VH-VL binders against Protein disulfide-isomerase A5 (PDIA5). Designs and how they scored, part 34

Target 1, 129 residues: Protein disulfide-isomerase A5 (PDIA5), of Homo sapiens (Human) (q14554r378to506)
Amino acid sequence: WMQNPEAPPPPEPTWEEQQTSVLHLVGDNFRETLKKKKHTLVMFYAPWCPHCKKVIPHFTATADAFKDDRKIACAAVDCVKDKNQDLCQQEAVKGYPTFHYYHYGKFAEKYDSDRTELGFTNYIRALRE
Short names: E, the ipSAE of ESMFold2; O, the ipSAE of OpenDDE; V2, 0.75 times the mean of E and O plus 0.25 times the DockQ between their complexes.

## First folded at step 17 (VH-VL; framework fv_cilgavimab)

Design q8 (from k3 with light chain N34D; at its last look DockQ between E and O 0.85; V2 from the best seeds 0.00; counts 0 for: pae O 4.9 > 2)
Fold by ESMFold2, look of step 17:
Structure q8 (fold): chain C 129 residues (1-129), chain A 121 residues (1-121), chain B 112 residues (1-112)
Amino acid sequence: as target 1 above (129 residues)
Amino acid sequence: EVQLVESGGGLVKPGGSLRLSCAASGFTFEDYWMSWVRQAPGKGLEWVGRIKSEDDGGTTDYAAPVKGRFTISRDDSKNTLYLQMNSLKTEDTAVYYCTTDDYFIYGFDYWGQGTLVTVSS
Amino acid sequence: DIVMTQSPDSLAVSLGERATINCKSSQSVLYSSDNKNYLAWYQQKPGQPPKLLMYWASYREKGVPDRFSGSGSGAEFTLTISSLQAEDVAIYYCQQYYSTPTFGGGTKVEIK
């Protein structure tokens, strides 16, 4: 018989498993982490959500654009994880993706503009001005 | 471990002056707003004033009884908060605490052990 | 300034029983944008500085036992100790941080 056929490609890593500038947060560290940041844009998401999947590259690129500013964070919360369900309820997340802006961890507003790298980047730059 | 250590308390006559210091460690001091809170012997807590981080403008705010007599400042290079107390009155006798002032989430989340100021003739 | 009023001034409770402390503010401390009450509770034991117990009225600070709970909204708030322990003997203060910070007068909790 033939030996093993050509092995299938390895599964792609999840967004959280990729080593990006995005801060992947959980209920236990969410508020403590955000307290230390003047500006945090948080993406509340579900891994299976098609709209979330389309935005992930844009949000990741945005996080990279601000990686050297210690007062700015782009963070993500996977609301499907059991340990994050209380947090997502507390933050009134009703659908995916949801983007919230926090100022030192205090909710300021929902982000409802363009979900592109340019849209996110322009928003964050305007907050700094 | 977050640590706040007050010093500079003591006995002073009415009309005198005293400068309190608060040495901070275990956190990025320059990012935090800071407050002074006092407690007269056997009495409750009274907020004295605050200073914002430089990133938020570095401005100060004071409770009415101390306005114009007390000045809060900070030296971020030394991780130190100061309270300059002028024109002291017997009513200013209290233990003075420095605190982190988390206006946004937690309120006053870290406290020092306090330093006693006694204003007596 | 927002005036904070606590009641009672003192409270004696048997070990293992419930203690209830009330706090009223002269105006609402509910922030409409995030729907959070900017009300904190502190515990102060003799010879010690105050320690943060609760923030946003009902959120427990890290390391605070589950027997402590906070409730209320707007201008009326309650701190409850569901089963009093010996180490809970202290003075408890409410404090608003909605605006210029102000404290309640304190409630001393003692073992009966």
Scores: ipSAE 0.226, ipTM 0.769, lowest interface PAE 4.8, mean pLDDT 92
Fold by OpenDDE, look of step 17:
Structure q8 (fold): chain C 129 residues (1-129), chain A 121 residues (1-121), chain B 112 residues (1-112)
Amino acid sequence: as target 1 above (129 residues)
Amino acid sequence: EVQLVESGGGLVKPGGSLRLSCAASGFTFEDYWMSWVRQAPGKGLEWVGRIKSEDDGGTTDYAAPVKGRFTISRDDSKNTLYLQMNSLKTEDTAVYYCTTDDYFIYGFDYWGQGTLVTVSS
Amino acid sequence: DIVMTQSPDSLAVSLGERATINCKSSQSVLYSSDNKNYLAWYQQKPGQPPKLLMYWASYREKGVPDRFSGSGSGAEFTLTISSLQAEDVAIYYCQQYYSTPTFGGGTKVEIK
């Protein structure tokens, strides 16, 4: 007698499908994109990773905060995609999420601190000084 | 399309001076380190010097053989790189190339066609 | 300055055969922070400027055919053309950009 079953909610758009200021990079354009940015914070992630899901909103917000600065970029690499597996291996990604800071495409350091919008923003702001 | 076009080469006597220019287009010139590389006739490649971007201090470095005689500068408003060569020597005879430096990360990825400098009495 | 030494000075290889060029640096060009070798390979054809083939020792520049490959680490490097083509006739240079840029002496590759 269930006359009006609630329709399941529509699937949420993937992070890549969302219109954000995050640069979604793949193996083919990773290096070329990074070398054109003075400061890039890259999030290596897996879509299924609960910790990644938790951080994505903070990282996205950070990207939006710096969207008007051409020298700054926040980028993401989906390491689950076949075409990105070699890239993630080359960048020594051992877990998810992993955050790397690049200076004009050169690996500078791993970001291993506060994974909040404030944390990311403060870090990037400090890089600009 | 990235383009680098050198000019200003020619014949000059020892002790003379010459100014080379490199006109850049097709990329954000101001963001790039730029280098000069020369090649003597029938010889290999030799790095001459570099200028960093303004964001990175705009400082210059030179190879030992040209230090004190050559000066690299840039005008970002004109997308132009310069090489001022003073006290020229016969051993400075070479084709001079301007190159993008990719912040010293990816090598020299773009090159001009070069301009010939001949130092001869 | 880091001294780059290439071998051989010249190489004649039959079409379709493998060409191997070696490059040695006087010191390691491996950067410990990113584990990258700051070594590039260039191709220069007659009357043309050099063209970047390889960076970070083993990464092909855009548009470079798959038959070109770079290998090595530290102070020993190799450029390999798996199957030499007519258009591959050129002088090849290695270059380190770990410190003040320096080039190898070049290797002339010709068809046997």
Scores: ipSAE 0.020, ipTM 0.663, lowest interface PAE 4.9, mean pLDDT 92
ESMFold2 (binder alone), look of step 17: mean pLDDT 94; pTM 0.955

## First folded at step 19 (VH-VL; framework fv_cilgavimab)

Design r1 (from q1 with heavy chain I105T; at its last look DockQ between E and O 0.69; V2 from the best seeds 0.00; counts 0 for: pae E 10.1 > 2)
Fold by ESMFold2, look of step 19:
Structure r1 (fold): chain C 129 residues (1-129), chain A 121 residues (1-121), chain B 112 residues (1-112)
Amino acid sequence: as target 1 above (129 residues)
Amino acid sequence: EVQLVESGGGLVKPGGSLRLSCAASGFTFEDYWMSWVRQAPGKGLEWVGRIKSEDDGGTTDYAAPVKGRFTISRDDSKNTLYLQMNSLKTEDTAVYYCTTDDYFTYGFDYWGQGTLVTVSS
Amino acid sequence: DIVMTQSPDSLAVSLGERATINCKSSQSVLSSSKNKNYLAWYQQKPGQPPKLLMYWASYREYGVPDRFSGSGSGAEFTLTISSLQAEDVAIYYCQQYYSTPTFGGGTKVEIK
């Protein structure tokens, strides 16, 4: 059956399964991972959400732009996963996407500006000052 | 897990010197400002001084009662904060805490267990 | 230096009742450029080091129970424990970090 050309193609890799500079976090490692970074911008999302799908390429490119800066992380949390639901409730995530800035793992502010690579990179560059 | 462990406290006569150490782990020590805060037995909290990260200039600042007598330094290769205390007085008797110092956001967010310094004849 | 004054010096409260602690600074600790009050609250339980409770006056540190809340702006601030529990027996300190850090004198909270 594996050699049957009529077999359905394998599913496309999820954002988490892709090899990108985005840190994909779960409730078990969220706080400890963020404590090691001076600046983290976190995207809370749902994979099927159209607004999230539009932003994913921009956020991914932002993570790549800062991949060599050890003080900065761009991270993502899939709030649809059962193991992340307590985290997303604790972080008061009420819609998707939601963007939070964390300073050494502690919540500092919600990001409400433009959801493009330029918007994200300008914001993060300003934090480095 | 963030850990701060102070050591070097003890009994010393007035006019003497001590050097306190604070061993840090579980975070990128070189990126943090660090402070010393003290608490005399049965009394309140008193900030002693701070040292900035090297990226932010590496400078120190001290509370008036200790300026000129105490020196804060750090060794980022050993993840260690130091407090050199000279010309000690009986009013310097306190538990000395090492803290992370997030001056613009959180204040003093992580604290060690403290080390007791007793200055008496 | 900015002088921090706490009141009362001590407070005895029955379990489940509200505890209110006041803190006054001799100057405003509100940064106009950041629109944040540079005021923190710490809890120190018997035999333990202080623990950060609140930052920017009203923002609760992660892991701090919802019964703790902070309010106020400029030079007058309040920490409220909405329903006191046995583990809340502690000394509470306010601290400004607008300039050279200074602490209030502390407020001891006890169960009646």
Scores: ipSAE 0.007, ipTM 0.657, lowest interface PAE 10.1, mean pLDDT 89
Fold by OpenDDE, look of step 19:
Structure r1 (fold): chain C 129 residues (1-129), chain A 121 residues (1-121), chain B 112 residues (1-112)
Amino acid sequence: as target 1 above (129 residues)
Amino acid sequence: EVQLVESGGGLVKPGGSLRLSCAASGFTFEDYWMSWVRQAPGKGLEWVGRIKSEDDGGTTDYAAPVKGRFTISRDDSKNTLYLQMNSLKTEDTAVYYCTTDDYFTYGFDYWGQGTLVTVSS
Amino acid sequence: DIVMTQSPDSLAVSLGERATINCKSSQSVLSSSKNKNYLAWYQQKPGQPPKLLMYWASYREYGVPDRFSGSGSGAEFTLTISSLQAEDVAIYYCQQYYSTPTFGGGTKVEIK
């Protein structure tokens, strides 16, 4: 009565594959995309990073909260991708996750505060004032 | 691609008037503060004035030398910035640039090619 | 208005050598709340409009080569070109945006 091993469940979709309000950016469209937004909070991350995994739901929720504001964006850059290596280096990303605030596509400051939905939301709200 | 194109420059006598235009494209014009900066022949850069976005009140500020004589306005529906220059003086002779005004922390990041205004008798 | 003073008025430097431009403001342009200097540097080549090089005294605009660096704080600032290239021949301007925008008088950089 040898039972056929059940095939493992398909892998969960990556963050990029999920339908969220987060803009997943790459080196080719990073600057152009950011220029179109007055306020952009960018998460530089590595998919394997445990801390990144913990923050991703909060960041995603934040993006969704502001999805109807055309001037606001939450974006993410996968620094593990080969095509994003130069970008992450240029943006002085030294660890994961790293959060940068961009004003009309130009680096304004590093976000180094509460990495929760409430934290992100409050920060972005303050930027609009 | 961001593009700013100035027009309306030319020769005018002292006391005369001239209206410059700046056609903007490649970005959401209505969201941006805009400035005029001028440069006399062989001289340095001089800020002329700015106009804020409508969301930020749409108010204007001017440099002391042009205050009361120059007026900056904008038509967001046409993506156009204007500089109305009245009571022109010889010292107003310059290339006039329109610029995006990164009011937050960055200064003037995009510039047009400029239009020459010559005030001479 | 804040007065900006640049020095020298002109500078001749050999290719590959260091070029140093100084800028002084009549008052501090350091924001205490943001801890940032509201100081920009521009490059203007003949027949062209100015180009933004640096903002917040030391942050390079995108596309600006690494040989360009900005330093200083408060009322004293410096733009440095570590290794002057032929394409760097231009007039450079500092500008404060702490209050009503004002520009320095410019520094002409040439090849010796």
Scores: ipSAE 0.823, ipTM 0.919, lowest interface PAE 0.7, mean pLDDT 95
ESMFold2 (binder alone), look of step 19: mean pLDDT 94; pTM 0.952

Design r2 (from q1 with heavy chain I105L; at its last look DockQ between E and O 0.81; V2 from the best seeds 0.00; counts 0 for: pae E 6.7 > 2)
Fold by OpenDDE, look of step 19:
Structure r2 (fold): chain C 129 residues (1-129), chain A 121 residues (1-121), chain B 112 residues (1-112)
Amino acid sequence: as target 1 above (129 residues)
Amino acid sequence: EVQLVESGGGLVKPGGSLRLSCAASGFTFEDYWMSWVRQAPGKGLEWVGRIKSEDDGGTTDYAAPVKGRFTISRDDSKNTLYLQMNSLKTEDTAVYYCTTDDYFLYGFDYWGQGTLVTVSS
Amino acid sequence: DIVMTQSPDSLAVSLGERATINCKSSQSVLSSSKNKNYLAWYQQKPGQPPKLLMYWASYREYGVPDRFSGSGSGAEFTLTISSLQAEDVAIYYCQQYYSTPTFGGGTKVEIK
């Protein structure tokens, strides 16, 4: 009557593994990718960060909302990855999540406002005007 | 890699005309404002003029010393920027640089190697 | 047009010492709406085109060493090299892009 314990379900796919419109960037392609976009909102995050987890759906939805605009991008950088630590330091990321706005790949300002889909969308829309 | 290559410079007499070209590569040229900046031998930098992207109206602006004599244009299908220079003066002698022009944030971020224009009798 | 004035015209500094370049605009280049100074610094080495060094008065372009810093607001600005290196020998220009772009006269930085 002893049943073999069922194997635990496979782990949920990481944000990076999910098929979204978010550009997941690393140190090697960060600048090269950003310079091709007039407006890029970048989320610097840690996968384990509870606040990051809460915002990720909103940020993802925002990316999808602008997916057909070739001049707009929403990007993400996993600062926990070894290869991204220098990048995150260079970009002066001091906490998670951190949102930076880049204009043709150059830092413009920190986004420190409403971290919802509506907030992000309104911000990006305003940038286009 | 962003690359800007100027050409068309040379020797010309006062009152003459010359057309410079700037071949762009490594970025979406049509999206960018472009400027010309010149530098007389041993002197400082002087903005010549700019042309906006088509999306932003494609209009041009010129510095006072060249207004009415110089014309900036672009062919996005060829990724090329032009500077038509008419009624050239000796004081127009300079190395002419084409630059990307971020009007909003940071000025001129990418520069070509320049092409020398010498106006002399 | 906004007139840009740099000082000094030439500066000789010993290796490892601080170099300070000043730039003054005839009017404020501070955008009230953006709260940003539309001021850039360029570095030009002999036989080369200018290179963007600093934008918005104090933001370093990518790849620019930390020893370079920009400060100031309104109509008074300063570029500082905290510890001059041999590769820093160049002419430096300030430029405003608040209105029709104009450049300062340049400052030649040499090793003493």
Scores: ipSAE 0.762, ipTM 0.899, lowest interface PAE 0.8, mean pLDDT 95
Fold by ESMFold2, look of step 19:
Structure r2 (fold): chain C 129 residues (1-129), chain A 121 residues (1-121), chain B 112 residues (1-112)
Amino acid sequence: as target 1 above (129 residues)
Amino acid sequence: EVQLVESGGGLVKPGGSLRLSCAASGFTFEDYWMSWVRQAPGKGLEWVGRIKSEDDGGTTDYAAPVKGRFTISRDDSKNTLYLQMNSLKTEDTAVYYCTTDDYFLYGFDYWGQGTLVTVSS
Amino acid sequence: DIVMTQSPDSLAVSLGERATINCKSSQSVLSSSKNKNYLAWYQQKPGQPPKLLMYWASYREYGVPDRFSGSGSGAEFTLTISSLQAEDVAIYYCQQYYSTPTFGGGTKVEIK
């Protein structure tokens, strides 16, 4: 009798590969994408950061909650990628995760409150007033 | 890139009329409030009026000196802002700028290059 | 309407030195619900449209050099250029957008 070795399991998809409602941005498209949205909450992150990993499900759920509002986006920038390092420096990202609110692509404030789905959704709803 | 291009300025006698246009590109025009701001030669800036996006009611508001004489409108299908100016006075002589208007968060963010309106005998 | 008063009307400053422009509103422009001052600053060079420099009194517009800063709250505001450069020669306007928009009279900044 003969037994083929099991093939290795496929790699788990990255957050960016998971096809969520989160807009994954890079330096080349950051400004143009954000200026088309009235309200954008951006998560600047590193994939290896444990604090980022804890927040990702909450931020992803927040993006899903607003997926049908064309004026709202939840976006993410991977600051470890070489192509994003200039953007993250320009946006004064000092640590991970960092959350910024942008209004039509212009920085308005840093988000420093609860890093839960409820915290994010309450903040965004208050902006819609 | 955001661009705002005014046109329709020129010479007109007191009591006359002009219509200014502002062609917009590089942003979602229908979502923005728009304003007109003017500047008399050698003088400071003066807000003329605004028009809200249709989503926010599409209403207009005007500075007192022009109320009843000027009318702001927009055509979102053509990405164009208009200023109809009637019963013109010599004090209406100015460069007229169209601007994006963020009453909620910013001031007047993007500006056109302006078009000159001269009202004189 | 809210009256905006700028001082001085004109200011001459040596290259590399600090320029300070004051703006006072006739009533508070602080939004209590947002805890933000609805106050903007603009730079206008000859033959050009105004350019937004600052919003919410102290927030710098994208691409504006770090030498520009804004401060103040309520009814009194300051624009500071920490080290004047030749390209900063312009007229500067404050503007409130708390209500019907009104501008200050402008401050002309020149090299001494």
Scores: ipSAE 0.041, ipTM 0.696, lowest interface PAE 6.7, mean pLDDT 89
ESMFold2 (binder alone), look of step 19: mean pLDDT 94; pTM 0.948

Design r3 (from q1 with heavy chain I105E; at its last look DockQ between E and O 0.83; V2 from the best seeds 0.00; counts 0 for: pae E 6.8 > 2)
Fold by OpenDDE, look of step 19:
Structure r3 (fold): chain C 129 residues (1-129), chain A 121 residues (1-121), chain B 112 residues (1-112)
Amino acid sequence: as target 1 above (129 residues)
Amino acid sequence: EVQLVESGGGLVKPGGSLRLSCAASGFTFEDYWMSWVRQAPGKGLEWVGRIKSEDDGGTTDYAAPVKGRFTISRDDSKNTLYLQMNSLKTEDTAVYYCTTDDYFEYGFDYWGQGTLVTVSS
Amino acid sequence: DIVMTQSPDSLAVSLGERATINCKSSQSVLSSSKNKNYLAWYQQKPGQPPKLLMYWASYREYGVPDRFSGSGSGAEFTLTISSLQAEDVAIYYCQQYYSTPTFGGGTKVEIK
């Protein structure tokens, strides 16, 4: 009468594993990838960060909104990965999430405004003008 | 990876002409402003001129010493930058570098190995 | 054109010691609209093209070691190597791109 408990459902795919328009970058391809985009908004994050989790849907939606513009990119860097720690340090990431704007791969400014889809979208739109 | 390769340098007499080429790869060439910078033997760096992207008007600017004699052009279909040098002078002797020019905002971040132009009688 | 003046022309520093290079522009290269100094630093080793070290006076280019730092604003700028390494032997140039690009005369850094 004692039934074997059903195996727990498989864990949800990570953000990186999901099929989105967000470019997931690592230390080895960070510079080369950014250099190919006129405007890149980069989200430096930690997967365990509650605030990061809240913003990820908005950032993902923003990336999708600009997916057909070859000059625009939304990218993400997982700073928890060992291979990205040096990169995050070099980019002066002090907390999560951190958003940096890059112009043809050069750091231009920190994005410190509305962390919603509308906020991100308006910012990127303004950059194109 | 970004790569810039200059060619066309050589020996030329004063008053002569020479055309340099810069083959670009590893980035979207058509989107970038490009500059030429030269360096006389044992001397410092001197900006020669720039050409903007087509999207930004494709216009050119030149340093005073070369204005009217040098012409910068580009063929985006070939990912190639050119420097046409006419009425060459001995003081034009230098290594000529092609560089990426990120909209005049961030300096010159990528450089070729350069090509030597020697103007001598 | 904006004239760039570097000092000293040559600098000999012991390994591990601080190297300081100064650059002065004939006029301010500070953009009031962007609040950025349009000043770059380059490193050139023998037989090689220049390498971008700093842009906007103090922003390190990718791959540039932390021992390199840029400071200054307006018309006075400084490149500092906090602890000189053997591989840092080179000629360093400042450059303004506020208007028609112009370079400083260069500073040769050698090991004492």
Scores: ipSAE 0.802, ipTM 0.913, lowest interface PAE 0.8, mean pLDDT 95
Fold by ESMFold2, look of step 19:
Structure r3 (fold): chain C 129 residues (1-129), chain A 121 residues (1-121), chain B 112 residues (1-112)
Amino acid sequence: as target 1 above (129 residues)
Amino acid sequence: EVQLVESGGGLVKPGGSLRLSCAASGFTFEDYWMSWVRQAPGKGLEWVGRIKSEDDGGTTDYAAPVKGRFTISRDDSKNTLYLQMNSLKTEDTAVYYCTTDDYFEYGFDYWGQGTLVTVSS
Amino acid sequence: DIVMTQSPDSLAVSLGERATINCKSSQSVLSSSKNKNYLAWYQQKPGQPPKLLMYWASYREYGVPDRFSGSGSGAEFTLTISSLQAEDVAIYYCQQYYSTPTFGGGTKVEIK
């Protein structure tokens, strides 16, 4: 007689492992990727940060809203990874989350407004005008 | 990796014509404004002209010394920028660089290695 | 056209010391709508194309060492190299792009 085996719980995917419209960047590809986009909003984050966790769904939804505009990207950098620490220091990230707007890879300004889907989408629409 | 490679330079007599090409790779060429900048041997830098992306109107602007003699064009299907130079003068002798002109906002950030144009009898 | 004037024409500085290059425009290059100065700095070594150092007067291009800084507003600008290194020997150009782009005459920086 056979038992119906209970499958082990699947490991929860990290934000980076999920299939979303967010571009997850690392030091090796950060500059190259941003240079190809007219407008990029970058979220520098730590996976354990409560403020980051709260914003992730909003930022992900924002990326999805603009997925068909080839000139716009929403990107994320996990600053806790060792391979990204030099990048986050070079970009002057002092806390999490930090949002920077880049124009074809050049830093233009820090985003300091509402950390909601509406806040992000309104900001990006203003850039597109 | 971004690359800009100029070609078409050489010796030409005054009054002659020459066409320069700039082959681009490693970036979305059609989205960029492009410029030509020249440098006479041992001298400083001089902007020659620009062409905007098609999305921004595709128009050109030129420095006064070359207006009416030089024409900038682009072929986005070939990722190539062109400079047609007519009625050349000895004062046009220079190394000619193609550059990315980041929307007139962020300076000239990518440069080719240049091609030498010599105008002499 | 906006005339760009650099000073000095040539500058000799000891290794590790500060180098200061001045640039003056014949009219303001400040965009009031964006509150940005449309002023760039370039470094050029022999046999090489120019390399962008600064845009908007004080914003450092990606990959440029921290010892390079830019300051000034309106019609007067300064590029500072805080601790000159051997590899910084070059000619430096300022350039306005508020209107038809024009360059300064260049400043040659040498080790004393």
Scores: ipSAE 0.045, ipTM 0.705, lowest interface PAE 6.8, mean pLDDT 89
ESMFold2 (binder alone), look of step 19: mean pLDDT 94; pTM 0.951

